# VH-VL binders against UPF0659 protein YMR090W: the designs that were tried, part 9

Target 1, 227 residues: UPF0659 protein YMR090W, of Saccharomyces cerevisiae (q04304)
Amino acid sequence: MSPMKVAVVGASGKVGRLLINQLKANDSFSTPLAIVRTQDQVNYFKNEVGVDASLTDIENASVSEITDAIKAYDAVVFSAGAGGKGMERIFTVDLDGCIKVVEACEKAGIKRFVVVSALKAEDRDFWYNIKGLREYYIAKRSADREVRNSNLDYTILQPGSLELNKGTGLLQPLDKLEEKASVNYSINREDVASFIVESLLHPNATVKKTISLVNGNEPMEKFIQSL

## First folded at step 4 (VH-VL)

Design a26 (from co7a with heavy chain F55L T57I, light chain A30D H99S; framework fv_cosibelimab)
Fold by ESMFold2-Fast, scan of step 4:
Structure a26 (fold): chain C 227 residues (1-227), chain A 123 residues (1-123), chain B 112 residues (1-112)
Amino acid sequence: as target 1 above (227 residues)
Amino acid sequence: EVQLVQSGAEVKKPGSSVKVSCKASGGTFSSYAISWVRQAPGQGLEWMGVIIPILGIANYAQKFQGRVTITADESTSTAYMELSSLRSEDTAVYYCARDEGSYFDTSGPFDYWGQGTLVTVSS
Amino acid sequence: NFMLTQPHSVSESPGKTVTISCTRSSGSIDSNYVQWYQQRPGSAPTTVIYEDNQRPSGVPDRFSGSIDSSSNSASLTISGLKTEDEADYYCQSYDSDNSGWVFGGGTKLTVL
């Protein structure tokens, strides 16, 4: 078995950086590709992290340019977001950026696609009246639908509120999600990165699934076994 | 680009209260956490509390519980820190700071700081 | 309920390398990310390192961060030291048990 080659869109984001480090450290994977927006970020990943990097601004790149960047890879992770840089970037990054990467995967013949979405994106009653998040959730819900309508072997991860804590490897069981989500729906960024790795290592449990990620008490291995 | 602009210096009497403002511009206000940090003359940085405007939730350092109130007005993109029962030892520069984030990341390391507001407590 | 301990001051000559430590009193330094802030006299702090070892745009690569689990500490290293690097430096980490931020006591860097 050859190690899997993974390209990470949004590698300079908080989850993306953690994911690149985990992929580099795991012998089930070849050197990952960091897809980034600036030359400084390319230099950082190549010279300081020691991974491959592509200068491909997902907001402005064409599907053909994205396809050229990822064509040598076995799997693509989309962990890019608007980054609070303006309301318009929700449409160009979270929505259209995701759709362009899906199209690029189809064009390149890459089947395996993991996307970081948002908790309960399908449930309008959950997010419709949360100030400041409505437009973001509309984009995430719409992008998730495009992912599901694709020919890809997708995994849609829906994390709760992201926190800057080290990972615990512990998740809230899906059949008990409502017990936790109404009180504390936070999730550690490092555990999201770890779960992306686990999704790639366990395709039979995670392909064609939408999976909510919230901090809890169940070890990640047992959580995956219950999927 | 994002900028945090704080209200001007104040001189207060012991036992009074002070309310400092922090107005955000050039970016999204509601989806980011705003912390308040103070620094007494010649001393280090001391965290006071945080607000997450989108959720209306505030949390405070134990030392300031009962004396500090942090609020936010999303319509004006302004966070406030009110400190009551002022003592001379509350003389300090008060800073607001924003956590780096995105629409689904409402916390993180501090990426932008206000210029600071000097509050002097004297008779 | 942990403290972050830094040396009160460090000094070094221009062009040399200096390292500032930040030691956690209880719990593992690996439990939460560490940030580093630079504060020049009369100015607000600015971020030089975040999430242990990440550099903000515009911060020169002379600044680097690292974690040493064996000494339960984080370190800020500044190489090719310049006079404009004279400042107070603060480490910071998150206390997830109390949902709040903890700062180190600060280190005054003098470039002689």
Scores: ipSAE 0.085, ipTM 0.592, lowest interface PAE 6.2, mean pLDDT 87

Design a28 (from co7a with heavy chain V50R N59K; framework fv_cosibelimab)
Fold by ESMFold2-Fast, scan of step 4:
Structure a28 (fold): chain C 227 residues (1-227), chain A 123 residues (1-123), chain B 112 residues (1-112)
Amino acid sequence: as target 1 above (227 residues)
Amino acid sequence: EVQLVQSGAEVKKPGSSVKVSCKASGGTFSSYAISWVRQAPGQGLEWMGRIIPIFGTAKYAQKFQGRVTITADESTSTAYMELSSLRSEDTAVYYCARDEGSYFDTSGPFDYWGQGTLVTVSS
Amino acid sequence: NFMLTQPHSVSESPGKTVTISCTRSSGSIASNYVQWYQQRPGSAPTTVIYEDNQRPSGVPDRFSGSIDSSSNSASLTISGLKTEDEADYYCQSYDSDNHGWVFGGGTKLTVL
């Protein structure tokens, strides 16, 4: 069949940029759409990277504006985050931005939606007393709940702490997650991007799933086979 | 126009301590890491440690553990680096720099640098 | 737990190409991203390359970065060399084991 058209919200972020490059390089996908906040970012993706780009600030855009940006696409990935603007952006980007994109997907008739969330978002006891993370996790848990309540073919990815390392293609098996000390719940950004690609290529294994992503010793192909 | 502005030059005696400040303006302070880097006269850059203010915990290079304390005050958007038990070899320009935080998907590793603070340790 | 080794100095004439190496003492250079910083006398460093080969806005395309796994090194290449490129250059990479940054010793580039 024809290559999948993917729109990436948060394309200018670390995971987003890696994802755009991987999608561009893979013949299973058409030229992806980078959804970005500034004209400089539009120019970068069009002129330097060679992909499509839309100036759509997810924090301030209406559902209709987001719908218009994505309506020609087969799948949407949400990898946007607060990006250093603190508390207000956690609510307007991590929570409301995600909800608006879900609503835009429903309005556009787009079923396939992948969201980058956070490790153990449902387990309040895990994150409630981690200094600095409570509000972030409240937003992620609440957004994940809205995603699950939608009629979308969603995949919720819950990465651990995003590390400054290159990808290894190796993940911790889900049934062995608790064997790792909590301080070692980390994941390479490149491996998150790769797993988004694999999720889109393997919908039977990943649709309607919440999947924890932590560095480990299991090859990604085998990890997916176990889902 | 994120800007990091550091406190002024200091002259200290051996055995004393120094506390250098780094005030951030233009962007949010809490979710970005602030690293401290020093440079002795005519020498290279040496990483000392970092703090992500929203977490409130700091990480230190092994060489400086026990002598350096890095703190942050979110209410004033100011990071601090305190170095104790000063020796003549601690004479250096001390820089703060905005570093990538693991909490959010932020910009590149060191995107803004303070102007530097010269600390001279002399008898 | 690793060191990054750079040549202490390099020199080249205007218009030529210069390459500065950064060699990792243990573990693979490809395990962690490499950054490059430029520092002129009396100034704070500025980023010229990040994440192996990416250029910040405002840095001309004559600056490029690369990784060579066979020599366990990263390289900064400056083509069309200009007198304004005369500066100290530092590589940097992340030490995952110790959760901190490591800088190379620095290279003084002289353009003459």
Scores: ipSAE 0.299, ipTM 0.703, lowest interface PAE 4.8, mean pLDDT 88

Design a30 (from co7a with light chain H99R; framework fv_cosibelimab)
Fold by ESMFold2-Fast, scan of step 4:
Structure a30 (fold): chain C 227 residues (1-227), chain A 123 residues (1-123), chain B 112 residues (1-112)
Amino acid sequence: as target 1 above (227 residues)
Amino acid sequence: EVQLVQSGAEVKKPGSSVKVSCKASGGTFSSYAISWVRQAPGQGLEWMGVIIPIFGTANYAQKFQGRVTITADESTSTAYMELSSLRSEDTAVYYCARDEGSYFDTSGPFDYWGQGTLVTVSS
Amino acid sequence: NFMLTQPHSVSESPGKTVTISCTRSSGSIASNYVQWYQQRPGSAPTTVIYEDNQRPSGVPDRFSGSIDSSSNSASLTISGLKTEDEADYYCQSYDSDNRGWVFGGGTKLTVL
């Protein structure tokens, strides 16, 4: 079996950077592709990190341009986001950017697609009245729906509040999620990156799944066995 | 380019309150965490609390719980730190700092700092 | 819930290398990223190292950071010491339990 070639959209984001480093370090994967939006980011990934990089601004790129960037890869991860950079980017990146990447995967014949979404995106009662989150969640929920309606072997990851602490490798069991107060629905970005790697290595457990990611006390390996 | 500009120096009497402002320019205000840190003369840095403006909810160091209130006004891109029941030991330079982290992140590194506001508490 | 301990002061001659330690009192130093700040008299702190070992743009490669889990410590190393490196240096790490920041006590670097 040949090592898997993975393209990461949003590689310059905090989850994306951690993911690229983990993919580079793991012999199950070929050199990953960092899909980024500026020349400085291309130079960083090629010269400092030592991986492949493509200058493809997801906000402005056509489906055909995205297809050309990813066509040599076995799997695509979408970890791009507006990052709090205004409501317009929520719609052009989190929503339409994701939809364009799904369409590009279909055109390229790439089946494996992992997307970083948001916790409880389907449950309007959870997020509708949270100050500042409505537009973000509308975009995430709508993108997730488009992903589910595709013919891709998708995995939708729905992390809680993202933190920059080092990963613990420990997750909250899905059947115990409601035992946590909502203010404690947090997840380390490094654990999200690790779980993306594990999703790609365990497709039978993760394909066609929507998976909530919140830190807890269960080792990631056991969590995956329970899926 | 992000810049944090703080209000000017203040002299206060013991038992009074002080409210220091921190105005952000050149970047997104609402979605990034803003912390308050103080430094007494000749002493080290001490974290007081943090707010993410868009949520409007702050978290405080236990030592300051009940005396400090951190708020934000998104319309003016300004964060505030109010410290009540002032004592002489509260004489310090007060800094605001923003992390360069992602949306909703309170654990990112501090990279943008205000210039500091000297608060002197004397009788 | 933890303290970060630094030496109060350190001195070295120009051109030499100095290392400043930052030791965590409970829990692993590797559980949370460590930042290092430089503060000159009358100035706000500036970041010299973030996320254990990363340098901001404009910080010389003479500054480096490392983690040693066996001593439960982070270290800031400054090589090729220059007189302009004289400053107070503070380490900082995140307390996940309290969702807040902890600073070390600071180290005064004197270059003689």
Scores: ipSAE 0.347, ipTM 0.732, lowest interface PAE 4.4, mean pLDDT 89

Design a32 (from co7a with heavy chain Y103W; framework fv_cosibelimab)
Fold by ESMFold2-Fast, scan of step 4:
Structure a32 (fold): chain C 227 residues (1-227), chain A 123 residues (1-123), chain B 112 residues (1-112)
Amino acid sequence: as target 1 above (227 residues)
Amino acid sequence: EVQLVQSGAEVKKPGSSVKVSCKASGGTFSSYAISWVRQAPGQGLEWMGVIIPIFGTANYAQKFQGRVTITADESTSTAYMELSSLRSEDTAVYYCARDEGSWFDTSGPFDYWGQGTLVTVSS
Amino acid sequence: NFMLTQPHSVSESPGKTVTISCTRSSGSIASNYVQWYQQRPGSAPTTVIYEDNQRPSGVPDRFSGSIDSSSNSASLTISGLKTEDEADYYCQSYDSDNHGWVFGGGTKLTVL
C-alpha cells in the first residue's frame, strides 16, 4: 500500500509531539504535517524534527485556511487543547477548533479523522461536579457529538488523566474499566500516541468508535482485537 | 515569563507550625501543578507533595501525610505549604516548583523553581 | 514505590567527560521519564535534562542524558567539563502508583 499522509492538529502539544515522532519512524506513513500556532514551532518541526509544518493557528484560522493546510493529506488527527489557558480557549480550541477541523475535512474530501477527547465525556454524572472540569467536559462532549454527526470515518479517543510516562503498550480492557478506582484512570501520553497510530493502521476495528484509554495490563494488540 | 517567588525565612519553635507561600506570576496558575520539595542542610532533595490549584485537592508523600497541608489561592496565584508539629529535623530550605505537565497532570518535568525559603526550627 | 541511587560524589579535571548514574530499585527505569537538576552552592535547583535526554533552552550541548534498561539506570553525561559545572546533580522520576516524585540522593561533582 502507498504510505498514508497524516496531518496533526496540535502537533506542538505533548501527545502531538510524540505522535509526530511515531509517524515519522513508521514506514506505513509518509512524512507527517505538524499544524502549529507559531513560527518558532514551524521552525522546530522543519529544522529539528525534519517533518512538514504549517503555520495555522486553529483558534483564529477560518475553515477555508484549515482546508488549504490539510487538503493534500489522507487523514487528520485533532490533538489540540486549551492546555490550561483561560476558559475562553476551551471554547475556541477544544470546541470550535475541533468543529472547524471537521468542516475542513469534509470540504477537503478527507474521511479519516481521529480526535483526542476525554474519558466518559458522555457521562455527565462522572464529571459534572468535579471542580474545575465542568466547562472542559461540556466542550469535549459537545465536540464529540459534532464529530459523530459528521460524515467522517471518525475515531473518538477518550483518554483518562494524561501522564508523561513512557508507553507500556498496555491498556485496561473496556469491560473492566469500572474495576479501577477513578483516581487511577491515568493513561500515558505515549500510549495515546501509539493508539492513534494503531487506529490509523486498523480502520476496520476503530472507525465510527468511541474508545476509552486507561493504563492496564492488556497488550494493545489484544485490546484492538476485542473492538 | 513564569516566576515563582517564595516568602521569607522563618524561625520557629519545636511543636509550632510554619506556612510558606509561593506566588506565581506570568502564565496560567490554576491548571498547572505546584510541588513542594525540601532540603535539609547538606542533604538531598525530598518531595513533599503537590497541588493542582483549580482542583483544590493535594497529594502528599507518605512521610509527611498528616503533618503537611498544601493549599492554593487562585485569586492571588499563590500556593501554600503548611507543616505542623515542627521538630529540629524539619530545619530545611523549602522550595516550590511548577510542573510543565498539562491540565490534570502532576507527572511533567519541573520547569520553574522558587528561590527557596529557609525554615529553622530551634528553641 | 522505589528508590533512585546515585554515587555520592564524582570528580574529574577540566575538559574531561564525567557520567553520573541513577539506578532504580524496583520497576523499570524505562517506565517513567527521568529528569536531571543542577544545584550550585547557595542556589535553587535548575533543570539541565528533562524527559530522559532533552535540554532546556540555554543548557549547552555538553550535557546529555541516556537510559540503559539492562542496568535499570539513567545517566547524565557532561563533556568538556568547566569549573562552573561544579554542583550537586539530582535525578528524579515519577512514581505512577503514588502519583508523586522520587529524587535520587544527589551527586556532588568536583572539577579540579
Scores: ipSAE 0.395, ipTM 0.751, lowest interface PAE 3.6, mean pLDDT 90

Design a34 (from co7a with heavy chain A33T F55L S107E, light chain A30D H99S; framework fv_cosibelimab)
Fold by ESMFold2-Fast, scan of step 4:
Structure a34 (fold): chain C 227 residues (1-227), chain A 123 residues (1-123), chain B 112 residues (1-112)
Amino acid sequence: as target 1 above (227 residues)
Amino acid sequence: EVQLVQSGAEVKKPGSSVKVSCKASGGTFSSYTISWVRQAPGQGLEWMGVIIPILGTANYAQKFQGRVTITADESTSTAYMELSSLRSEDTAVYYCARDEGSYFDTEGPFDYWGQGTLVTVSS
Amino acid sequence: NFMLTQPHSVSESPGKTVTISCTRSSGSIDSNYVQWYQQRPGSAPTTVIYEDNQRPSGVPDRFSGSIDSSSNSASLTISGLKTEDEADYYCQSYDSDNSGWVFGGGTKLTVL
């Protein structure tokens, strides 16, 4: 089997950057593609990191342009987000950007798609009254529905609040998720990146799944075996 | 688009307290955190603490623990830094700065800074 | 808790290249992202490099950042020096153990 070619949308984000480094270091994967929005980011990934890069601004690119960027790849990861840069970008990046990438995968004949969403996106009662997150969660929930309605071999990852700590490789078991609510729902960014890699390496356990990612005490390998 | 506007200069006596405000416009206030950083005349930048409005929590540098309180009012998109038991060495320009929120995976930490507020502590 | 140590001053002639170091006292420099800020007299700091080696829109390509794990340091390199680059430069990183930010002591760059 040839090493898997992975294209990462949102490679310049903290999770995306960690993911590019992990994919580059793992012999199961070919040189990854960093899909980024600025020429400076292209130059960084090509010249400093030593991976492939495409200037494809997801907010403004057409489905055809995205399709051309990814068509040589076996799998696509969507880890892009609007962030705090403007509320309109939640609609154009988190919602429409994700939908356009799904459509591009379908046109390119790429089946494997992993998306970084948000914890409990389907549970409107969880997030509807959290000030400042409503629009973000509306976009994530809606994009997740489009992903599930596609013909792709998708994996939807729903991380809790993202932390700037080293990865532990330890996750909260899904059947014990609510017990963690009494403390908090946090997850290390490095563990999200590692779980994306593990999802790509274990499609039988992760295809057609929506998976909550929260820090806990269960080793990632055991967590995956329980899916 | 995003702008942080701070309250005006203050002159305070030793032993008093000062409360500096930082009003955010543009973006979603709860989606980011606000840090406070000070700079004494001719000195470097010193981080004081951060408020995470969405969690209602604040963390402080050990040097300021027990003397600083950082709060946020989401209804007015305003963060506050209150420093008590003022000493002459607290004379500094105080900055608020925005960094990414835990729920958004954004580029860079401190992407917007306030203009600074000079606090002078003298007898 | 760690410190970030910078040289207090550096100077170079216009057109030359200067490198400013930022050394972490404990823990690995590459365990957390490093940012670089430029501060001109009377102004608030502005970002010139973020996440080790990324440039914000509008920052010239003469500015670059790097990490050297062997010396446990980050570096800001400015090539083709111009008089307008004269400023104070600060590195910054996140302390995961204490959930807070750490600034370097700052470096005054003089372009003569």
Scores: ipSAE 0.089, ipTM 0.594, lowest interface PAE 5.4, mean pLDDT 86

Design a35 (framework fv_cosibelimab)
Fold by ESMFold2-Fast, scan of step 4:
Structure a35 (fold): chain C 227 residues (1-227), chain A 122 residues (1-122), chain B 112 residues (1-112)
Amino acid sequence: as target 1 above (227 residues)
Amino acid sequence: EVQLVQSGAEVKKPGSSVKVSCKASGGTFSSYAISWVRQAPGQGLEWMGVIIPIFGTANYAQKFQGRVTITADESTSTAYMELSSLRSEDTAVYYCARDEGSYFDTSPFDYWGQGTLVTVSS
Amino acid sequence: NFMLTQPHSVSESPGKTVTISCTRSSGSIDSNYVQWYQQRPGSAPTTVIYEDNQRPSGVPDRFSGSIDSSSNSASLTISGLKTEDEADYYCQSYDSDNHGWVFGGGTKLTVL
């Protein structure tokens, strides 16, 4: 069987780079596509990492340009973010960038779509009074709603606070999430990347699901079996 | 892009305290952490602690625990580092630096303040 | 707790290549990302490498980073050495157990 072709939007971000490396190393996937914003990033992924790369700036690209970039692929991952560059980029990248990629997937006939969102995006009581995060969460919640309203085989991943540590492969069971204090709702970036890979390998468990990702003591394989 | 501007040099007596400010412009202040690093004359870089404004939480190096307090005022986009019980060996240049954001992908220590010289002498 | 050990000084001629090592005393160098900072006299440090091998915008491709698991070390390599590269270089990594940053002792690079 031919391995899955995955295009990663936001490949230059921390989760995106880890994801590209994991996809490249896994025989279930063909060479992934890094969708990036600058020529230097294209050169990095082609020359240093050894994967395919497309110069497609999600913030400024049309839906047609995005469609052309992804049309040869089986699945698309959206792991792009504003990177703390202010409210305007939250609107153009986190919200509209995601919506344009969804529309591009629909035009290209690509069904499988995984998006990295944020923990408890639907629960305003969780984030509404966290200074500096309100606009970010409004964008994530709104994008998630657009994803759910699409005809895509989507998976919405909602990680907690992203950490600098290397991955553990261990997650907090969903039915025990509230046993953690909110300050401990954290997840390693590498574990987010690993769970994207697992989502693509286990569509029956993850399609049309919104999944909270917080580190804990349960191995990812057992976590997926409970979905 | 992002710019961190620190308060001016200070001369302090032993036993007093000093409070250094770091005003951020560009980017969203609460989307990243602010770390404080010091450098004694002719010496290397020494991490003191970090403030994560979105959670109002701070963490400190063991050496400075109990003497250092790092705070943030989101209304002015300013982080503060207060060091108490000053000794002559606290004479150093103190830097603030933008640290990695918990929700946003920012490079660790990608922007530094210009530094504030604190001299502790009689 | 761990320490990051760097050579105190290195020197090389213009146009040549220099490599600065950063060795972790405890735990694997692969367990946490390594950054490299350049500090010229009278200036604040600036990042030349982050996350083991990534270059910030504006840093020349003459600067590269690598990890060697067998020696438990990270390396900063500067090719095509220029006089403007004279500076102190510091490696840095995260201590997950203590939730804080560790800096190497610094290396003074002299270009002769």
Scores: ipSAE 0.338, ipTM 0.719, lowest interface PAE 3.6, mean pLDDT 89

Design a4 (from co7a with heavy chain S107D G108A, light chain A30D; framework fv_cosibelimab)
Fold by ESMFold2-Fast, scan of step 4:
Structure a4 (fold): chain C 227 residues (1-227), chain A 123 residues (1-123), chain B 112 residues (1-112)
Amino acid sequence: as target 1 above (227 residues)
Amino acid sequence: EVQLVQSGAEVKKPGSSVKVSCKASGGTFSSYAISWVRQAPGQGLEWMGVIIPIFGTANYAQKFQGRVTITADESTSTAYMELSSLRSEDTAVYYCARDEGSYFDTDAPFDYWGQGTLVTVSS
Amino acid sequence: NFMLTQPHSVSESPGKTVTISCTRSSGSIDSNYVQWYQQRPGSAPTTVIYEDNQRPSGVPDRFSGSIDSSSNSASLTISGLKTEDEADYYCQSYDSDNHGWVFGGGTKLTVL
């Protein structure tokens, strides 16, 4: 089978960097495209990492500009986020950035779309009163809704709190998610990146699904088989 | 453009407490974790604890539990580290450092450091 | 829960390559990312490597990081050594069990 061409929006972020490295190392994929905001980031991905890069600032780019950047690719991953970079960027990146990429995929005829969202985005009672997270979750919930209403073969990944630990390849079973409420809904960033790769390799199990990602004891292969 | 500015040097007596401040500018304060790290004269770096202002939570190194309190005032973009029951071996430069992460990022690499505050504990 | 052990000092001539090791005493070095910080006398530390092998913007490509699972260690390598590289270097990793950071003891690099 021909290797899949993947474009990663938010490639310079923590999950994005790990994802680019995994895609580059896996023969099921062609050289990925890192979609980034600055010339320094373009230079890093082209010269240091050895992948393709596009200078496309998702915050300010038009849908047409994004469409031109991704049009040669088979799948798009949206792993961009405002982070702590200002509340205004929640609206321009987490919400509108995601919506523009969805529209660009539709214009380009790209069906496969994976987005990194947030745990329990649909459950307002979970996040509505968490100090400092309301605006972030409003954006994630709204973007997820736009993704579900699209004509795309989407996968919405909802990770818990992101940790820097090495990936274990182990996830909490979806039917046992609430058992983690007494500890923490944490997830390793490397396991999020790995699960994005697995989602792209297993579309029958992951297309049109919203999947919670939390550290646990179930191997990723078994987790996917249960989807 | 992000800068962490710490309070000035202090001289304290054994048994007293010291409270060092770390004012952040140039970025979003609440979403970033602020760690405190100390360095005794001629010695290495020693992590003391961290606060994540947006969550209102702090974690401390086992060695300092019961003696250190880390707090944050989001209205002034300032983090504080208070160390009580001071001993001569607490003489050190105390640094604040910002973790690169935000929102759900609790253990991100340090991206900015304060200039350091010398605390001398002597009779 | 664990310690990170570094050599107390290393020295090398200008233009040569030096490697500083950071060995984890318990648990796998692969379990958590490793950072490296540079500290010149009278200054606060600055990051030269994060997440095992990533370089911050502005850090020369002479600096690189690596992990050796077989020796349970991380390494900082500085090639084309310059006099301005003379500093103390500290490794750092996260202790997931105790929810905090651990620093190595530090290595004094002398460029002679």
Scores: ipSAE 0.047, ipTM 0.604, lowest interface PAE 6.4, mean pLDDT 88

